# Designs tried in a protein design chat: VHH binders against N-glycosylase/DNA lyase OGG1 (OGG1). Part 32

Target 1, 365 residues: N-glycosylase/DNA lyase OGG1 (OGG1), of Arabidopsis thaliana (Mouse-ear cress) (q9fny7)
Amino acid sequence: MKRPRPTSQPSISSTVKPPLSPPVTPILKQKLHRTGTPKWFPLKLTHTELTLPLTFPTGQTFRWKKTGAIQYSGTIGPHLVSLRQRPGDDAVSYCVHCSTSPKSAELALLDFLNAEISLAELWSDFSKKDPRFGELARHLRGARVLRQDPLECLIQFLCSSNNNIARITKMVDFVSSLGLHLGDIDGFEFHQFPSLDRLSRVSEEEFRKAGFGYRAKYITGTVNALQAKPGGGNEWLLSLRKVELQEAVAALCTLPGVGPKVAACIALFSLDQHSAIPVDTHVWQIATNYLLPDLAGAKLTPKLHGRVAEAFVSKYGEYAGWAQTLLFIAELPAQKTLLQSFSQPINKLDESAEVNETSCDTLKP
Below, E stands for the ipSAE of ESMFold2; O stands for the ipSAE of OpenDDE; V2 stands for 0.75 times the mean of E and O plus 0.25 times the DockQ between their complexes.

## First folded at step 16 (VHH; framework vhh_7ubx_2)

Design n2 (from k4 with V63T K64E; at its last fold request DockQ between E and O 0.68; V2 from the best seeds 0.77)
Fold by ESMFold2, look of step 16:
Structure n2 (fold): chain B 365 residues (1-365), chain A 122 residues (1-122)
Amino acid sequence: as target 1 above (365 residues)
Amino acid sequence: QVQLVESGGGLVQPGGSLRLSCAASGFTFSSYEMTWVRQAPGKGPEWIATIGTAGDTMYDDSTEGRFTISRDNAKNTLYLQMTSLKPEDTALYYCARQGQSEFGDYEPFDVRGPGTQVTVSS
């Protein structure tokens, strides 16, 4: 093979794809300040409004890490922050490790936490509508619904379909590593979430080699669809905060890999759609236990999917997604074990009845 | 009808190796993502590794480099090669099929085997 190569082709010294980290250039568009020794400030949100273990490791975000016995850390845009709550303290404290400014970081943190929404008022309302909710809420205070960046939320939940939280977390860690490194805390690396442009430079094959499976094409396809949006994909996603839930879900479902459950997650956790209900077979079991007992033991179908969402909204109203989130948290293994340890008659009897209902038993013991 | 059966567990000294197998029957094995999970007494299930339909893999940090997941689609068999075993690896190991629900289920292990015990003596 004596055919010469055209001089317009690059000389490649090794087989390499574009690195999965941010490119060496360009220079950052925003000035970032890293702090040294952390200084802690009280957060303007009481402990009954925010409990860290009931908010962060519960499947609504996969980008926050437990960085100490009483501490969680994560990023919000360009800001790297930690939260902690000492025994005996009234309020959660925060620390800014990296930011565009400390004031911007605090404002972003309060916005991210949905701090203007009173959990006490919601829990009171839900408890009046459902006494069984009231019993769970006595033990599970401060379980907030977060207000995440829509692109960040969308990509995380594309990873979530038919997947377990540990694997989702590994997938989301890979995606996060494509963004700008903001710092390390307790042995964890923290990155600003990658831009839409940065995401567009990762091929389907690279995601597959990273272990994403069939979800790789959903991510690349969705990134391409967002890049094609006139006015920009980030702006298009943000605009969905101002439309009715049904319109937001329909718009999201035009994206590759986004079905009704994933769309509801994005709507609830990033688009201010407080009545969105992410329905899968696990939420179906919760719904038949709490809202639709006549359907206990029946198989979830697409026809019944919509009835679950309607049942939650009919029962709990405008913030039904917040009620559903607590009920979901109560069924996670760690919280379920802790609830059983209280030995209270309602909690113990309900757990027994729930098992019988999910086994196609038509009688509730 | 659908069945997964693990084998290859046993008693092993620290630093030793084991190769677990999971025989699949009653479904098109090559069409599903497959997962290894372990559970020690009194603890919740712990994800170890997943292998996709094209052979792509992902591992938990604690086992990456020591454990290797693989599949043989012609024999409908999933494998876990374990090396450098530690006492904390003692657990019931089971394989699970990742479900393909149209609803995108959380924790989608729709079929799992009874498991095979791995005991690393200390």
Scores: ipSAE 0.689, ipTM 0.887, lowest interface PAE 1.4, mean pLDDT 84
Fold by OpenDDE, fold request of step 17:
Structure n2 (fold): chain B 365 residues (1-365), chain A 122 residues (1-122)
Amino acid sequence: as target 1 above (365 residues)
Amino acid sequence: QVQLVESGGGLVQPGGSLRLSCAASGFTFSSYEMTWVRQAPGKGPEWIATIGTAGDTMYDDSTEGRFTISRDNAKNTLYLQMTSLKPEDTALYYCARQGQSEFGDYEPFDVRGPGTQVTVSS
């Protein structure tokens, strides 16, 4: 009896059209237009596709500031923008404060948000692969992975090495201040991120004086290494969007101060490497609890970092880095507090206000 | 055993000054970045200042210009000079060692002391 050959289900070749990365036109002296009164426009993302508090303060970027109750402001290249979510609004709104053009700012914002990637589809897929995502979806549906400029992302994650968020932010603010000032919002100064050429003019001693410690030599060393790249350092970084993950990670790890975890962060958050898995202590705990129980009690090593990454990719597929990011966000203390605040049942105000029927004692005539 | 022990906390009036000390033992103190953090009741930990191995310093904006972090590597001691103290500075103050792990999770402090209480009250 000839066993019927299993019909190969046609691999849905998702022809993900490569995002039209706008050509990095050399920022010639393009007249930046500062808008006076901020005009708000709807972003074509629903609340399930973008939640600002679940996206920006998550350790992906340190350049965006909370400039209102549910408002975040930041720069994308030459564009200074704010995003806002109002209670009861189904959509995120954005405004442009400074830009070369409003249309260019909108396109750059959509690119930065990975807006072409559907969170609804990802959540559906992840929930099929892992039932825990069904529970997490109630609270994390709008958390996105950002698509940052690779140089900006690289410098941020060099600052992030063995560091706390407040100090990282201050380091990144210092680096940002070396760039062109774009505007001020809610007491914060916003700058275009400095060019590689501008960064190359800052000495290790200047970074050390600014409190960067041992990271100063990594920043200057990396900047020098990038300047030495044939065809340019920015072009070299952008070329890593088109190579396989292992090649991108290997290339990044040649830079001073970049290890496998830092390389994975840069790959995931700036180089379109959606299967890159940054493994830190939290991700290690998640992995040992749910993916690789046999590694419980072991110490994380570079070799085990690779095994954890493989396990995530095996379980979650092409967008395993997004799954990892969502799981990481769920474990953040600030997010746990938010998640707990949403999981508290609205205590039904017991409308058992006993209407004490005050018996109108009928005074008998 | 790796240990950090804070001292110098106490009650002080607004506008007063205190000097905190942290004695380090059981590790090569000079090889680590050191940090002061504080925690007020009902609040999360707040970063105050960090000092690098070369003596480079960085401060939180709330304490910059009022607080000075310093180290004496020969004595294995970290210091925090506090001036112009405010009621908002009331907290438990911790000395913390920054870890050297490649796999950090934005909580880089692998060792901290029990803390010393600073109370600023009129």
Scores: ipSAE 0.916, ipTM 0.972, lowest interface PAE 0.5, mean pLDDT 90
ESMFold2 (binder alone), look of step 16: mean pLDDT 79; pTM 0.779
OpenDDE, look of step 16: ipSAE 0.878; ipTM 0.954
ESMFold2, fold request of step 17: ipSAE 0.660, 0.687, 0.643; ipTM 0.880, 0.890, 0.876
ESMFold2 (binder alone), fold request of step 17: mean pLDDT 79, 79, 80; pTM 0.784, 0.780, 0.790
OpenDDE, fold request of step 17: ipSAE 0.911, 0.899; ipTM 0.968, 0.963

Design n3 (from k4 with A54Y; at its last look DockQ between E and O 0.65; V2 from the best seeds 0.74)
Fold by ESMFold2, look of step 16:
Structure n3 (fold): chain B 365 residues (1-365), chain A 122 residues (1-122)
Amino acid sequence: as target 1 above (365 residues)
Amino acid sequence: QVQLVESGGGLVQPGGSLRLSCAASGFTFSSYEMTWVRQAPGKGPEWIATIGTYGDTMYDDSVKGRFTISRDNAKNTLYLQMTSLKPEDTALYYCARQGQSEFGDYEPFDVRGPGTQVTVSS
């Protein structure tokens, strides 16, 4: 039996209401179509508009898996899709393994990729505002910011705080396993992300036993806070796409475990807040190297956190979060290794090259 | 002043067992999540397991069921009990303190030890 709906008691007596525990409406099974043999179709996005290794293994999502040399698979709502880029091909290709319909999967994929936003236009604008951007962007074309479901993004980033990639990924895999299984690709299981209602049925103790540590309380607390929102927590999160960034961040920070960095991640990667800047010590170093040289060597403080965000917006404008994401990617050791492979004939891609923080200070250009 | 020092590595045959220890000093050990990481020659670092402040644990799939992470807060010591060892477990094993930045840092290993070598060979 599912939990009954919360009882509301605004200005009337409960004796006038129907029973406090109304019948639980079951979640309707979606009609899903599965394909046996993959059929690949081109997306209308060139490599300069989308480059998969510069988009997926970069810390904006933990639900997409590398399932080939330049191939990534993941879910978008009820749709299980793969993307690939073959050497010599100009456009990215996709296939649909499971969907409510092939047309809805394609539309969801384009929406997820922010396909209506031109990187060529953004990169040109950023380069005019900062000539250094043009030099860095030479090898970083196609680094897109994804447009994720807000609940999915929120839960992933609650897992991410003060955490390493491998552990975050296992935590997110556990959460994903609570949702509807959509299929297996290359030994990975793929699930539709669980609903807020499904998440509410996992206790803090269950999350702790699964190894979430102190983050268990934040997840259950946030799920409870969202369930208490009039009109529903998903709609409340979606409404933050329509408010100013500062208001969206303030609203998100009322949720357990959501500080300014996590709020900025959610805002940037799921709420269309293109000027949001997720500031941590890595982004601080980028900022002091590029934007705030007079603060080089100073320690990041909560006061200086706001200075970093202001500096990026002042420099790059309303899409400053996209510029910051590119600069962050350029400083990752794994992505530097991958960028070298794109300037060489493709022989064998290093499977360990994605998003690894360990130092590579001995390499010289 | 903050220090982590590993011990207990060595040469062992396939199927064997080892128990690694990590002695911590200079900080409040019980307040930090603690992690074991290994690094094989020519490879990047590989996360093995983390133990939280409540004793809750998480493991990489390659070691789950064979390795056990534990902690003794009274002795400021982290442990890794390793069983059913395989040649692919050969690596330098080090413990790491998981940082507590208010900014929620990515890859937050702010202190690590020098490591102890584990070699699994016939």
Scores: ipSAE 0.673, ipTM 0.884, lowest interface PAE 1.4, mean pLDDT 84
Fold by OpenDDE, look of step 16:
Structure n3 (fold): chain B 365 residues (1-365), chain A 122 residues (1-122)
Amino acid sequence: as target 1 above (365 residues)
Amino acid sequence: QVQLVESGGGLVQPGGSLRLSCAASGFTFSSYEMTWVRQAPGKGPEWIATIGTYGDTMYDDSVKGRFTISRDNAKNTLYLQMTSLKPEDTALYYCARQGQSEFGDYEPFDVRGPGTQVTVSS
């Protein structure tokens, strides 16, 4: 009885078709138009709605430069713009130096400024909730929270960790220089913020050579983590605009070098998380002095960071991050000097200049 | 106790050179970024140079090419070699330790010395 030979089942060579590399969307060479003589246009924001010195040099961004007496210049995506406030003018004006279109630049600027949010309404509400806020707000009008690009904001605040403003600015300028040059204003070079792809081409060693120290590994690690996100790192960051604050903060804290404070900054200044409270030493002092006096003398911890944030939200509500921003600005050295000048009693110039009426005896001839 | 003590300040002529030292004690010096800050009369503190734990350096543009920050971890000492000194360099110079806070700060220094006076005058 001949044992039947087992029929060798044909090995179906599943030719795994190589995944179709998504078509490299041609980098549309965005035709950047450089304007010759900058024309100034009124921005539909009053001085009470926007004060440039209370918005740009306040630690929200490190990419805007003071290019005049009350003039600040910076980039928003592919747009290079300047904002100006003239003494006696109630209106902020802007000009476009480089853009894809003037209208696109205007819309990007209004978005960047959160121009749809009324400071008058917020300050009215906060002043009712906190008389101290009301007193400060009388002198510090026009302090806006910016709506930055999330990647740009993230990289800036990675640079900000345990750092001073001057050094942060130099780090951010280095990163910015990796992007497309848009123009020069008052001796400053302005670049479009580099893409995630461009950032991924910079080694940790190159960042260390640029003076980033231990932050170099956090930048490269974060860039790599973002590139690994399903659907893309920029898209992932933008998706955090649509989630709850706690979820956004938790997601951000998974990135190398991002702690609760850095996450709160990114959330507040780029992700529409208006109740985010970045607790640094200044905000800690404000909290222990005015909100949580029982914590006076304690050391700030992640747990206490949360308690401080909750206390701000409990007091000021949904836009507590905006209130915190003004309170923080009030503690800056430049603003403290200004506020102290208002509290000094006008020394009554003693009008006791006795008008000695020296009687000119008119000697009659 | 954590302590920083600056030395090497003095009076120098314009174009002269000076070397500042900062002795560190009470902490693991090699684990911290160290910074020199200066404060001129009537001005706020000005950052001038930082050295990282990897020996990476960064300078303010006002001192770039003239000043050199360095460290000797074996001696727990920070240095600032100053050359081509100018009258504008007249200030109290502070050595500062950068904090290791997880929260980040605009004032990153948790310890500083009493400072050493540098005066550049003809």
Scores: ipSAE 0.866, ipTM 0.950, lowest interface PAE 0.6, mean pLDDT 89
ESMFold2 (binder alone), look of step 16: mean pLDDT 81; pTM 0.803

Design n4 (from k4 with E107Q; at its last look DockQ between E and O 0.61; V2 from the best seeds 0.74)
Fold by ESMFold2, look of step 16:
Structure n4 (fold): chain B 365 residues (1-365), chain A 122 residues (1-122)
Amino acid sequence: as target 1 above (365 residues)
Amino acid sequence: QVQLVESGGGLVQPGGSLRLSCAASGFTFSSYEMTWVRQAPGKGPEWIATIGTAGDTMYDDSVKGRFTISRDNAKNTLYLQMTSLKPEDTALYYCARQGQSEFGDYQPFDVRGPGTQVTVSS
C-alpha cells in the first residue's frame, strides 16, 4: 500500500499543456519478481563475520526490522531480503522476497554487507594494535559495518541529529513509505527507498506535519541542493567514494543539516571511507576511555573533535571506523549488561548476542 | 536551575483518562523539542511521544490515537492527555528536553523530571 504523493504547488507561470491522460509518474517502476514462500540460502559469511543483532539494530541503519528470532529484514534497492542465523548453522542464511532477479539480489546483499572485507582479519589487526580491543571483541563477534546507498544513508542521518532512536525510526519509516512498496513481513511494510525526484515533491510543510520538526527544512534543502549538482545528485554522492576522506566530509558539509558528525556517518556507512569517525559526545566518552585517558572528564569542544578522529586513526589505521563502531556497540545497554556478566558461569556471548529493542535512556538531571 | 516537574499521575481504572503536566523552568521552553518517556517496573525506558517547537508531533504506535501530546509555551508547560488507558500503560511517566548539542548527539535527552506514577488497575 503505497503512500499517495503530495501535490506540488506550482510557483512560476509558464506555458503548460493540459494532459490528455493521467500524468506519468516520474518514478519508473522496475520489473520485479515476488516469491510466495521464499527458499533460504547460505551466505559466504559465518556468524563470526556477521552477527545480526550486532549489525542492524545498532544505529547505522534505521530501515531494517527484526522479523523473527535472530531474523532481520530490509530492502537493498529494489530487493526485499531477510537474514537469519538458525541455531546450529555456521553460516548466516538469506531469502529473497522481491527482486529484479535472485542473482542480482544476492550480489546486492553481499555488496551491502561489505562481504569482501574480512572481519576476522580486521579484528586480528586491531587486537595487535590494542590488546584491550582484542579482549572486548572476543565477546562481540560479527559487528559488521554496512555499505549503504549514499542517498538513503544521507537522509537517514539527517533525521538522526539530536534525536532519539525511536523517533528517528518513525521518521525514516515515513520517508521509506514515499517509495515503491515491495512487500510485508511480520507486520512490517517494506519500501524501496524513494528517489531524489520523489523526495523533491514533498514540501517542508508536509514533513513538518509528519512530525519531523526543524529537520524538515534540512531534508528539503538537501534534496534541492543535490538536484542542483552537475551530473545529478546521486552521481555526485557516489563520486565521493573516490576522493580523500577530508574532501568527502567537506563536500557533504555543504549540504543543509550536515555537520561533521553526520558527514562522518555517511562517509563511513555509505562512501567506503573506512577511517571516518562520527564524533559526538558519546564517541568522546569512548575515546577518553580507550585512547585519550588524560582528557577524561573534559568536555568535547570543536577544537578537540579533530583530536578524537586523529586518535582513532593513529591507533587503528585505515579501518579505524570499524574499530570505533565495535566500541560504540559495546556501550549500548544490551551489550554493556552482557559484557559485565561474563564472569557468570553460564553466560556465552553467542547465546546472549540478541539485542533488546529498548529505548536508550541516558538522560541526566 | 533548569528544571522539569511532572504532575497529574494517579490510580485509574481501565478505559479511564488522565492528563499529565510537566512544568518547565530555567530555560527558553519554546526553543526545545519536548518528549514524554515512560518506564514500567523491571523494564527499560520507552519513548512515547515528542512535540516539536512548531507543535508538530510524533507518537509510539502503542499510544497513537489514545494519547495526545501538547504544549503551552506561554505557561512553559508540556501536557500528555491520556485516554482509553490500559493496564500495560502502568508506568512512571517523565518529561524530557531534547538537547541541542552542536555535535548532533544520538539520544539527546539532556534534562528530565523525576516523573509521575500512572497506575491502571481495576
Scores: ipSAE 0.675, ipTM 0.882, lowest interface PAE 1.5, mean pLDDT 84
Fold by OpenDDE, look of step 16:
Structure n4 (fold): chain B 365 residues (1-365), chain A 122 residues (1-122)
Amino acid sequence: as target 1 above (365 residues)
Amino acid sequence: QVQLVESGGGLVQPGGSLRLSCAASGFTFSSYEMTWVRQAPGKGPEWIATIGTAGDTMYDDSVKGRFTISRDNAKNTLYLQMTSLKPEDTALYYCARQGQSEFGDYQPFDVRGPGTQVTVSS
């Protein structure tokens, strides 16, 4: 009697349907109002408080474009704006090309410019502490430190590592192009800076194909590290505005590709760390020439970076980063040429135009 | 001693082609990003192309589609193939090594050659 083999019931593998990803709430296309004819409004900053050529093309940002003779255009969050200085105008003017609201754009612009910080007061203090600063300040008025978005600033300075300005600008333009298009001005395209989420969707290979080289891994690594931050990467970066400089720099240096100099740039230009001193080759030269002459001929090291930063803070105080920014700008080729033009003695035009007194021959009556 | 030496410059007609070479010595060439820069009379230096260690390339828009940067690591040589040359391309062309220091951003080049002259004229 052959015992019937028990028919093994097929285990119904309940394919647990993966939970339906919550519907991506359509990012409410914020109705960006494109203004037709640009209206210009006065900014409540005098030329002594803001000089556009001494603020925007100085290595603080690579996203602002020269769109006129003394006109710069850029984006602040969702706002596309232009700033202009006309010859003979005492004030900077601005216009809004695209925004959620004109008032929101104005407030964002004032925040971005650190408009609450008086250059007149700072420069008065710095000039008392350093007569050389006072001399430079007579010719280089209106150099502001910008208050950038920390993510935008971080990505820009990752691109800046061992790089030239033209290539940095191209890298930053590529990154910017991943964001929402806001408008076109004078042949330039302007985008809202991409979100951390949008950046996370770009592979290292895509950045390498875009010519980022070894920086590609630093961008992707940093984006991943920021996404892994408890509470979010943007929130983590913004939290560094409220900590001490040393803590902010230490935190930033945990990110791939961020060294002390890059961290100091991010701290100064985006995290309200006004005493942060980015020590590059130019700042090193300034320091060894004027602050720490005993280090002349030495090579810059992380330890010496700290010593230079301390020397600037010791001399200029809480806003030493602002002083450093002006001193750095004074060393730029365009400004050196300008400063040299002021030091050349006005060759007295030889007034030896002999007024040949042509004798008015007295017509005899 | 670390050295870069450019060659291959000359006089060419508009629409012509030229190939520049840069011989590198005294350092591990394959470990560095390399760049071509040009300087026209009365102008500042202009970045035109960079090649990474992995062979990734980036070009200035003025030369994009006309110039090709390449490298031969076995020969320690950087190249710039130039095509469709224009009078505006007339300049002294420099080969430059990008430094590896984290302390440089605006002046990333720690070594450059004496340059080779390119003149585009009818």
Scores: ipSAE 0.881, ipTM 0.955, lowest interface PAE 0.5, mean pLDDT 89
ESMFold2 (binder alone), look of step 16: mean pLDDT 80; pTM 0.796

